# Designs tried in a protein design chat: VH-VL binders against Prolyl 3-hydroxylase 1 (P3H1). Part 21

Target 1, 115 residues: Prolyl 3-hydroxylase 1 (P3H1), of Gallus gallus (Chicken) (q6jhu8r557to671)
Amino acid sequence: SHLVCRTAIDEKQEGRSDNSHEVHVDNCILNAEALVCVKEPPAYTFRDYSAILYLNGDFEGGAFYFTELDAKTQTAEVQPQCGRAVGFSSGSENPHGVKAVTKGQRCAIALWFTL
Key: E = the ipSAE of ESMFold2; O = the ipSAE of OpenDDE; V2 = 0.75 times the mean of E and O plus 0.25 times the DockQ between their complexes.

## First folded at step 12 (VH-VL; framework fv_ciduvectamig_arm2)

Design q4 (from p0 with light chain S26R S95T; at its last look DockQ between E and O 0.69; V2 from the best seeds 0.00; counts 0 for: pae E 2.3 > 2)
Fold by ESMFold2, look of step 12:
Structure q4 (fold): chain C 115 residues (1-115), chain A 122 residues (1-122), chain B 110 residues (1-110)
Amino acid sequence: as target 1 above (115 residues)
Amino acid sequence: QVQLQQSGPRLVRPSQTLSLTCAISGDSVSSNRAAWSWIRQSPSRGLEWLGRTYYRSKWYNDYAVSVKSRITVNPDTSRNQFTLQLNSVTPEDTALYYCAREYPEYWAFDIWGQGTLVTVSS
Amino acid sequence: QSALTQPASVSGSPGQSITISCTGTRSDVGGYNYVSWYQQHPDKAPKVLLYEVSYEPSGVSSRFSGSKSGNTASLTISGLQAEDQADYHCSSYTTSKTYVFGGGTKLTVL
């Protein structure tokens, strides 16, 4: 398990369009230009399933989103809410990222499972 | 708090083997969340990644092409450390050598040793 | 010869913003989002400033920010201060399971 908190750094971060966490895959290394995800050590290849549990919802921005392998074409978005959980397989079918937190602080617990 | 402490000879003769040791405190050399690298710095080449060792059910190594034929990076779990061995050194291997922890979640070097200036000279 | 291209030097006056570029290829900067930046003062080990292009670890000043477009990553230092005078290195993980570094950029605060 891993506690992750992202905070708006200062007022100059308001309206940011960059990510709080760049698009990645949990058990392989994503090459978005080549549209492949390479599953080999030292990446955490033993992760089979991932989950995110949101600890709060009193912030702006910070949405969790999924993409195609290109890391740009958004396929789904999960709005944070206190107590909301997101579960997904850790492999190349689920590239994901976190959008910028524009006000306040986003905190979540990340969980990984090995089957 | 993770710390890396380097040791080893600072003068090595040409054609001999350069050997350096990096002792780890606050983490384990066999951690499945880390990898352990050697990086050197010289005026002519800047920072140059040399290689790494890491444990993922077994021990792995990856080495830079430029030194692949001469380098070995070995873990020592009993002393919680890892070593650099660079064979057949020449004066061009004179550099400031660093050990560093790689955190593959972020693919970066977050903890560095203090550095060891190694001179290759007769 | 470094695998990533950085300007050899940049300069700026206190309070200004400066940007340092790091250009690679599709096998490193362009392909992955695993660019990191390091600050190195004289006689000190490098210290990580950013990783994953733009992420700031705790304890790093908010004056450092990063971005990427295509094969080029950028480090921006806003509100330049005298203590920012140092060498700055970029690094990227590669598709060959290696790391590459830029040649380094010497920042002079005027």
Scores: ipSAE 0.467, ipTM 0.816, lowest interface PAE 2.3, mean pLDDT 86
Fold by OpenDDE, look of step 12:
Structure q4 (fold): chain C 115 residues (1-115), chain A 122 residues (1-122), chain B 110 residues (1-110)
Amino acid sequence: as target 1 above (115 residues)
Amino acid sequence: QVQLQQSGPRLVRPSQTLSLTCAISGDSVSSNRAAWSWIRQSPSRGLEWLGRTYYRSKWYNDYAVSVKSRITVNPDTSRNQFTLQLNSVTPEDTALYYCAREYPEYWAFDIWGQGTLVTVSS
Amino acid sequence: QSALTQPASVSGSPGQSITISCTGTRSDVGGYNYVSWYQQHPDKAPKVLLYEVSYEPSGVSSRFSGSKSGNTASLTISGLQAEDQADYHCSSYTTSKTYVFGGGTKLTVL
């Protein structure tokens, strides 16, 4: 597990479209340009399930989202909320990223499970 | 806290083998979450990734094409360290050598050794 | 493998924002969101500032931000401070299962 905190950058809030965490896959190496996720070392190929637990809610932005392998086409979005957990299988079926935090600090715990 | 401590000769003659050791503290060379890399830096070539060793149920090595024929990166579980061997060195191999922890969670090098300047000279 | 392309040097005054570009190919920067940035002061080892393009590790100032478009990644330093004067290096994972670094950028704070 990992504690992850991200703080908004005050100077760059207007018109920003960047991510706080770019789209990736937890158990393979995502090549978005080639539309492949290679499940090989040194990636954590043993990860089967992933989860994120939000530890606070006094921030804006920071939404969790899923995409296609192209890392561009969004398929789902989850709004952060204190105590909310998002769980998903760790494979190429769930490329995901985190949108920029626009105000405050977002803290969450990332969890991974191996069957 | 994780620390890397480098050691080894700082002067190597041409055609000989450059050998360095990186001692790990606060982590394990056989960690399934890390990889252990060697990187060198020179004014002419900048930073250059050389190779890594890591354990994922078995040991793996990956090497840069530029040094693949001459390089060996080996783990030492008994001493919790890993080594670099670069054979048949030339003056072009003169550089500041770093060991580093590659953390695939980040796909970045988050911990670095103190560096070792290795000069290849006759 | 050829190095990523960075400007040799950039400069800015305290309080300003500067951006350093890092251009590669679709085999590295363009293929992966695995671009990292490192700060290196004289006689020091590189220190990671950002990884996966824009993610900031613990202990790094929020003044550093990263983005990527196409084959070009960018590091932005806002509110420039004297302590930011250093060399900055980008790196990317590659399709060859290796890493490639940029040539480095010397940042001077005027």
Scores: ipSAE 0.752, ipTM 0.920, lowest interface PAE 0.7, mean pLDDT 93
ESMFold2 (binder alone), look of step 12: mean pLDDT 91; pTM 0.937

Design q5 (from p0 with heavy chain Y106L; at its last look DockQ between E and O 0.83; V2 from the best seeds 0.00; counts 0 for: pae E 3.5 > 2)
Fold by ESMFold2, look of step 12:
Structure q5 (fold): chain C 115 residues (1-115), chain A 122 residues (1-122), chain B 110 residues (1-110)
Amino acid sequence: as target 1 above (115 residues)
Amino acid sequence: QVQLQQSGPRLVRPSQTLSLTCAISGDSVSSNRAAWSWIRQSPSRGLEWLGRTYYRSKWYNDYAVSVKSRITVNPDTSRNQFTLQLNSVTPEDTALYYCAREYPELWAFDIWGQGTLVTVSS
Amino acid sequence: QSALTQPASVSGSPGQSITISCTGTSSDVGGYNYVSWYQQHPDKAPKVLLYEVSYEPSGVSSRFSGSKSGNTASLTISGLQAEDQADYHCSSYTSSKTYVFGGGTKLTVL
């Protein structure tokens, strides 16, 4: 498990388009240009499922999103909300990232499971 | 808290083997979460990653192409440390040598040793 | 030649923002989101500022931010302070399961 908090630089950063976490895959090494994710050491190949639990929702930006292997074509986005959890398989079907926090502070817990 | 403490000779003659040791406290060299790297720094080349060792069900090594034929990085689980051996050194190997923890979830070097300046000279 | 290209130096006045570039290839910066930045004060070991392009470890000021476009990663320091005067290094994971570093950038706070 891993507690992650990300804060906007000042109180309002409207229009910020960079990411708080770039797109990655939890159990393999993503090469988004080559459209492959290689499941090999030193990556944490033993992760089978991932989850994120939001600890608060009083911030702007910071959305959790999924993409294709290209790391740019967004396929889904999770609305941040206190107590909301999202679970997903850790493999190459679920590349994901976190958008910039533009106001306030985003806190979440990341969890990984070996099944 | 994790700390890395380096030791080893600071003067090595050409053609000898450079040997450095990095002792780990607060973590295990056999951690399945970490990898253990050597990085050197010189005024002309800046920072250069040399190689690493790590445990994932068995021991693995990866080495930079520039030193691959001369380098060995070995773990020592009983002493909780890892070593650098660089064979057949020349004056071009004079540098400030660091050990560092590589945390693959971060893909970065989050803990560094204090550095050891090694001079290769006859 | 270093594998990643950084400007040799950059300068700014207190309170300004500056950006340091780090340019590689599709086999490192372009292909992977595994770019990190290190601050190094004189006679000190490097200290990680950012990893995974833009993630700040605990205890790092929010004045440091990162981004990537194509084969170029960028470190931005807003609200420059005297203690920001240091060397800055970028690194990237590579398709060969190795790391490469930039040549380093000396930041002078005027």
Scores: ipSAE 0.335, ipTM 0.767, lowest interface PAE 3.5, mean pLDDT 85
Fold by OpenDDE, look of step 12:
Structure q5 (fold): chain C 115 residues (1-115), chain A 122 residues (1-122), chain B 110 residues (1-110)
Amino acid sequence: as target 1 above (115 residues)
Amino acid sequence: QVQLQQSGPRLVRPSQTLSLTCAISGDSVSSNRAAWSWIRQSPSRGLEWLGRTYYRSKWYNDYAVSVKSRITVNPDTSRNQFTLQLNSVTPEDTALYYCAREYPELWAFDIWGQGTLVTVSS
Amino acid sequence: QSALTQPASVSGSPGQSITISCTGTSSDVGGYNYVSWYQQHPDKAPKVLLYEVSYEPSGVSSRFSGSKSGNTASLTISGLQAEDQADYHCSSYTSSKTYVFGGGTKLTVL
């Protein structure tokens, strides 16, 4: 596990569509162009489940979202909230990213589990 | 606090073997979360990734194509360090050599050694 | 393996925003969201500014932001300050399980 914090950039907050953390997969190497996620070292192939725990809520933006392997087609979105946890399997079935924080600082703990 | 301390000769003659050592403190060379890389920098070639060693239930190595035939990156668990060997050096191998921690979680190099200028000259 | 393409130099005045591009191929920048940026002051080792295109490590100023479109990644530095004068390097993971760096960009603060 590790602490992840992201602070909003002061400029260009209006109409932002960029990400604070681009789409990736936790236990394989995602090639979005090729539409493949290769489960091989040095990726953490031993990760089976992932979770994120939000430590604060005094920020705007920073939504957690899932996509297809193309890293573009959004399939789900989770709004951050203090104390909220998002859990998911770590494989290629759950490519995910984090949208830009538009105000304040977003802090969360990332967790991974190996069965 | 993770630190990398480099050591090794700074002058190597052509055709000889360049050898450097990177001592790790605050982390383990056999960490299943890190990889240990060598990167060099020169005015002509900029930064160039050379290769890495890492442990994921077993040891792995990956090398840049440009040096693959001449390079060896080895871990030393007993001393918690890893080494670089580059055989048959030429003046083109003159560069500032860095060891670095590659974190696949980041897919970036977050910790760097102090660098070692290695000159290949007769 | 060819280096990623960066402009050799960029300049800006204090307070301005500048952008540095990093162009690769579908085998590196275009294929992966594993682009990182490094700041390097003279006689210092590179320091990571951003990883996975846009993520900031702890301790890095929020003035640095990253994006990617196609085969081109971009580093934007807002509110340019004198201390930002340095060399900036992009890197990307590649389909060959290696890393490739850009040629580096010298940023001058006027």
Scores: ipSAE 0.777, ipTM 0.928, lowest interface PAE 0.6, mean pLDDT 93
ESMFold2 (binder alone), look of step 12: mean pLDDT 91; pTM 0.939

## First folded at step 13 (VH-VL; framework fv_ciduvectamig_arm2)

Design r1 (from p0 with heavy chain S31Y; at its last look DockQ between E and O 0.75; V2 from the best seeds 0.00; counts 0 for: pae E 2.5 > 2)
Fold by OpenDDE, look of step 13:
Structure r1 (fold): chain C 115 residues (1-115), chain A 122 residues (1-122), chain B 110 residues (1-110)
Amino acid sequence: as target 1 above (115 residues)
Amino acid sequence: QVQLQQSGPRLVRPSQTLSLTCAISGDSVSYNRAAWSWIRQSPSRGLEWLGRTYYRSKWYNDYAVSVKSRITVNPDTSRNQFTLQLNSVTPEDTALYYCAREYPEYWAFDIWGQGTLVTVSS
Amino acid sequence: QSALTQPASVSGSPGQSITISCTGTSSDVGGYNYVSWYQQHPDKAPKVLLYEVSYEPSGVSSRFSGSKSGNTASLTISGLQAEDQADYHCSSYTSSKTYVFGGGTKLTVL
């Protein structure tokens, strides 16, 4: 597990399309162009489940989202909320990213579990 | 705090073997979330990744194609270090060599050694 | 593999924003969101600024931001300061389980 905090960039509030964390997969190597996620070392192939726990809510933006393997087609979005946890299996079925924080600071704990 | 300390000769003759050591402090060479890489830098070739060693239930190595036939990256768990061996060197192997921690969580090199200038000259 | 393509040099005045491009192929920059940027001052080792295209490690100024479109990644430095004068290198994971670096960009603060 680790603590992750992200702060909004004041100069880039309008028309932001950037992500605070680009789409990836937790237990394999995502090639979005080839639409494959290779589950091999040095990737953390032993991860089975992932979770994000939000530690605060006094910020804007920073939504968690899932995509298809193309890392572009969004399939779901989770709004951050203090005390909210997002859990998912760590495999290629759950590519995910984090949208930019537009105001304040977003802090969360990332957790990984191995069966 | 994780630190990497490099050591080894700075002058190597052509056809000989370049050998460098990278001592790790604050982390383990067998840490299953890290990989340990060698990178070199020269004015002509810029930065060039050479290879890595890492532990994932067993030891793995990956090497750049450009040096694969000549390179060996070995861990030393007893000393908590890893080494670079580059055989049959030529003047083209003259470069500033860095050891670095590759952190697959980021797929980047977040810790670097101080660098070792190795000159291949007769 | 061949190096990623960066401009040899860029310049800007204090307070300005500059952008450095890094162009690769579908086997590296275009295939993966595993692009990292490094700052290197003279006689120093490279320091990671961004990884996974836009992710900032702890301790890195928010003045550095990253993006990617197609086979091209970009580093933007806003509010340019004298201390930003350095070489900047991009890197990408490759389909060969290796890394490729750009040729480096020299940033001059005027």
Scores: ipSAE 0.797, ipTM 0.927, lowest interface PAE 0.5, mean pLDDT 93
Fold by ESMFold2, look of step 13:
Structure r1 (fold): chain C 115 residues (1-115), chain A 122 residues (1-122), chain B 110 residues (1-110)
Amino acid sequence: as target 1 above (115 residues)
Amino acid sequence: QVQLQQSGPRLVRPSQTLSLTCAISGDSVSYNRAAWSWIRQSPSRGLEWLGRTYYRSKWYNDYAVSVKSRITVNPDTSRNQFTLQLNSVTPEDTALYYCAREYPEYWAFDIWGQGTLVTVSS
Amino acid sequence: QSALTQPASVSGSPGQSITISCTGTSSDVGGYNYVSWYQQHPDKAPKVLLYEVSYEPSGVSSRFSGSKSGNTASLTISGLQAEDQADYHCSSYTSSKTYVFGGGTKLTVL
């Protein structure tokens, strides 16, 4: 498991564009320019499923999002809510990241499962 | 709190083997989310990553191409440490050597040893 | 020679913002979001400032920020202070499962 917290730097940062967690894949090493994800050590190749559990919802920004392998083309977004969980397969079909937190603090816990 | 403590000779003759040890406290060398690296620093090359050892169900090593034929990085689980062996050294291997914890989830070197200046000369 | 290119030196006055560049290739900085930045004071080991391009670990000043575009990553130091005078190094994961470092940048606070 992994606790992730990100806090807005100023009172409110409307228009903040930097990500709180860059796009990655949980069981392989993504090269978004080459459109490949290499599933070899040192990557955590044994992760089969991932989950994110939101610990709070009193923040702005910080959305969890999925992309194509290019790490740019967003395919889905999950709005944070206290107690909401997101489950997904850990492989190259689910590149994902976290958008900037623009106000408050986002906290979530990551879980990984081996089948 | 994780700390890395380096030890080893500071003077090595050309053609001999440079051997350094990095002792780990507060973490395990077999922790399966970490990797354990050697990095050196010289005026001519700056920081240079040399290689690592890490445990992912078994032990793995990766080495920089520039030293791959001469380097070995080994874990020692009994003493909770890891070692650098660099064979056939020349004066160009004179550098400040660091061990570092590499946390692959962070893809960064978050804990560094104190550094050991190794001089290779007659 | 370094695989990543940094300016040899940069300077600024207290209170200013400065930016240090780190240029690589599509096999490292361009292809991966695994860029990190280190601050090194004289006679000290490097200390990580940022990882994953822009993420700030606990205990690091929020005055440090990072970004990348194409093959170039950038470290920005806002509100420059005297203690920021140090060497700054970038590093990136590579397609050969290794790491490469930049040549380092000496920051002088005027």
Scores: ipSAE 0.453, ipTM 0.817, lowest interface PAE 2.5, mean pLDDT 87
ESMFold2 (binder alone), look of step 13: mean pLDDT 91; pTM 0.936

Design r2 (from p0 with heavy chain R33Y; at its last look DockQ between E and O 0.81; V2 from the best seeds 0.00; counts 0 for: pae E 2.2 > 2)
Fold by ESMFold2, look of step 13:
Structure r2 (fold): chain C 115 residues (1-115), chain A 122 residues (1-122), chain B 110 residues (1-110)
Amino acid sequence: as target 1 above (115 residues)
Amino acid sequence: QVQLQQSGPRLVRPSQTLSLTCAISGDSVSSNYAAWSWIRQSPSRGLEWLGRTYYRSKWYNDYAVSVKSRITVNPDTSRNQFTLQLNSVTPEDTALYYCAREYPEYWAFDIWGQGTLVTVSS
Amino acid sequence: QSALTQPASVSGSPGQSITISCTGTSSDVGGYNYVSWYQQHPDKAPKVLLYEVSYEPSGVSSRFSGSKSGNTASLTISGLQAEDQADYHCSSYTSSKTYVFGGGTKLTVL
């Protein structure tokens, strides 16, 4: 598990569009140009399910989002809220990233499960 | 704190084998969350990744194409170390050699050894 | 010849922002979000500054930021300080399950 915190570089920068975490997949290495995700060691291939637990909600931006394998076409977005959890399979069906935190500090716990 | 401590000879003759050791403290060479790499640095070539060893239910190695025929990276679980063996060295293998912990979550090197300058000459 | 192309040197004055580029191919920088940056002061080992293009590990100043477009990654240092004078190296994972590094950039703080 990992505690992840991101703070806005400039707390006045509303509308910032750069990512706090680039799009990736939890159990394989994504090549977004080739549209493949290679599930081989030393990648963490033993991860079967992932979860994100938000520890606070007093920030702006920092939305969690899913994409296609191209790492660009957004398919879903989850608005952060204190105590909200997002669970998803760790494989290539769920490329994901975190949008910029534009005000305040976003903190979450990442968890991984092996079946 | 994870630390990497290097040891080994600093002068090697051409055609011989370069052998270096990297001792790990604060982590295990058999960690399923890490991989263990050798990287060298020279003025003419900059930083060059050479190869790695890692444990995922069994031991694996991956090596750079440029040295693949001459390189071996071995773990030593009893001493919590890993070694570099580079056969048939030439003066072009003269470099500052680093060991490093590879962190595959982000595919980067977060902990580096102190470096060992190895000179290959007659 | 390095696998990734960086400028040999860049310079800036205290308080300014500077950017260092790192250009590769679709088989490395273009295909992966696994670009990392290392700072190296004289006689010291490299220290990771950023990974995953833009992620800052604990203990790294927020003055360092990163981005990528196409086959080119960029490191930006804002609020330049004297201690930023160092060599900077980029690295990328490759489709061959290896790593490649740039040739390094010497940053001079004027």
Scores: ipSAE 0.525, ipTM 0.839, lowest interface PAE 2.2, mean pLDDT 87
Fold by OpenDDE, look of step 13:
Structure r2 (fold): chain C 115 residues (1-115), chain A 122 residues (1-122), chain B 110 residues (1-110)
Amino acid sequence: as target 1 above (115 residues)
Amino acid sequence: QVQLQQSGPRLVRPSQTLSLTCAISGDSVSSNYAAWSWIRQSPSRGLEWLGRTYYRSKWYNDYAVSVKSRITVNPDTSRNQFTLQLNSVTPEDTALYYCAREYPEYWAFDIWGQGTLVTVSS
Amino acid sequence: QSALTQPASVSGSPGQSITISCTGTSSDVGGYNYVSWYQQHPDKAPKVLLYEVSYEPSGVSSRFSGSKSGNTASLTISGLQAEDQADYHCSSYTSSKTYVFGGGTKLTVL
């Protein structure tokens, strides 16, 4: 597990389109351009399920989102909320990223499970 | 706190083998969450990744194509360290050598050794 | 494998924002979101600033931000300070299961 806190960049509050964490896959090596995710070491191929737990809600932005394998086409978005947990399988079926925090600080715990 | 401490000779003759050791503290060479890399730096070539060793239920090695035929990166679990061997060195191998922890969670090098300047000269 | 392309040098005044580009190919920067940036002061080892294009590790100033478009990644330093004067290196994972580095950029704070 990992505790991750991200703080807004004040100078970029207006019209922010950047990400705080670019799209990736938890248990394989994502090549979005080639539309492949290679499940091989040293990647953590043993991860089967992932989860994010939000520890606070006094911030803006920081949405969690899923994409297609191209890392561009968004398929779903989850708004952060204190106490909310997002769980998903760790494989190439769930590429995901985190949008920029636009105000305050976002803190969350990342969890991974192996069957 | 994770630290890497390098050791080895700083002068190597052409055609000989460059050997360096990187001692790990605060982490394990057999960690299934890290990889252990060697990187060198020179004014002419900048930073250059050379190779890594890591454990994922078994030991793996990956090497840069540029040195693949001459390089060996070995773990030593008994001493919690890993080594670099570069055979048949030439003056082009003169560089500041770093050991580093590659953290696949981020696909970057988050811990670095202090560096070892190795000069290849007759 | 050729190095990633960085400007040799950039400069800025205190308080300004500067951007350093890092251009690669579809086999590295363009193929993966595994671009990292490193700061290196004289006679020091490189220090990681950003993971995966834009992710900030603990202890790194929020003045550093990263982005990527196509084959080009960018590091932006806002609120430039004297201590930011250093060499900056980009790196990318490659399709060959290796890493490639940029040539490095010398940042001078005027």
Scores: ipSAE 0.812, ipTM 0.934, lowest interface PAE 0.5, mean pLDDT 93
ESMFold2 (binder alone), look of step 13: mean pLDDT 91; pTM 0.936

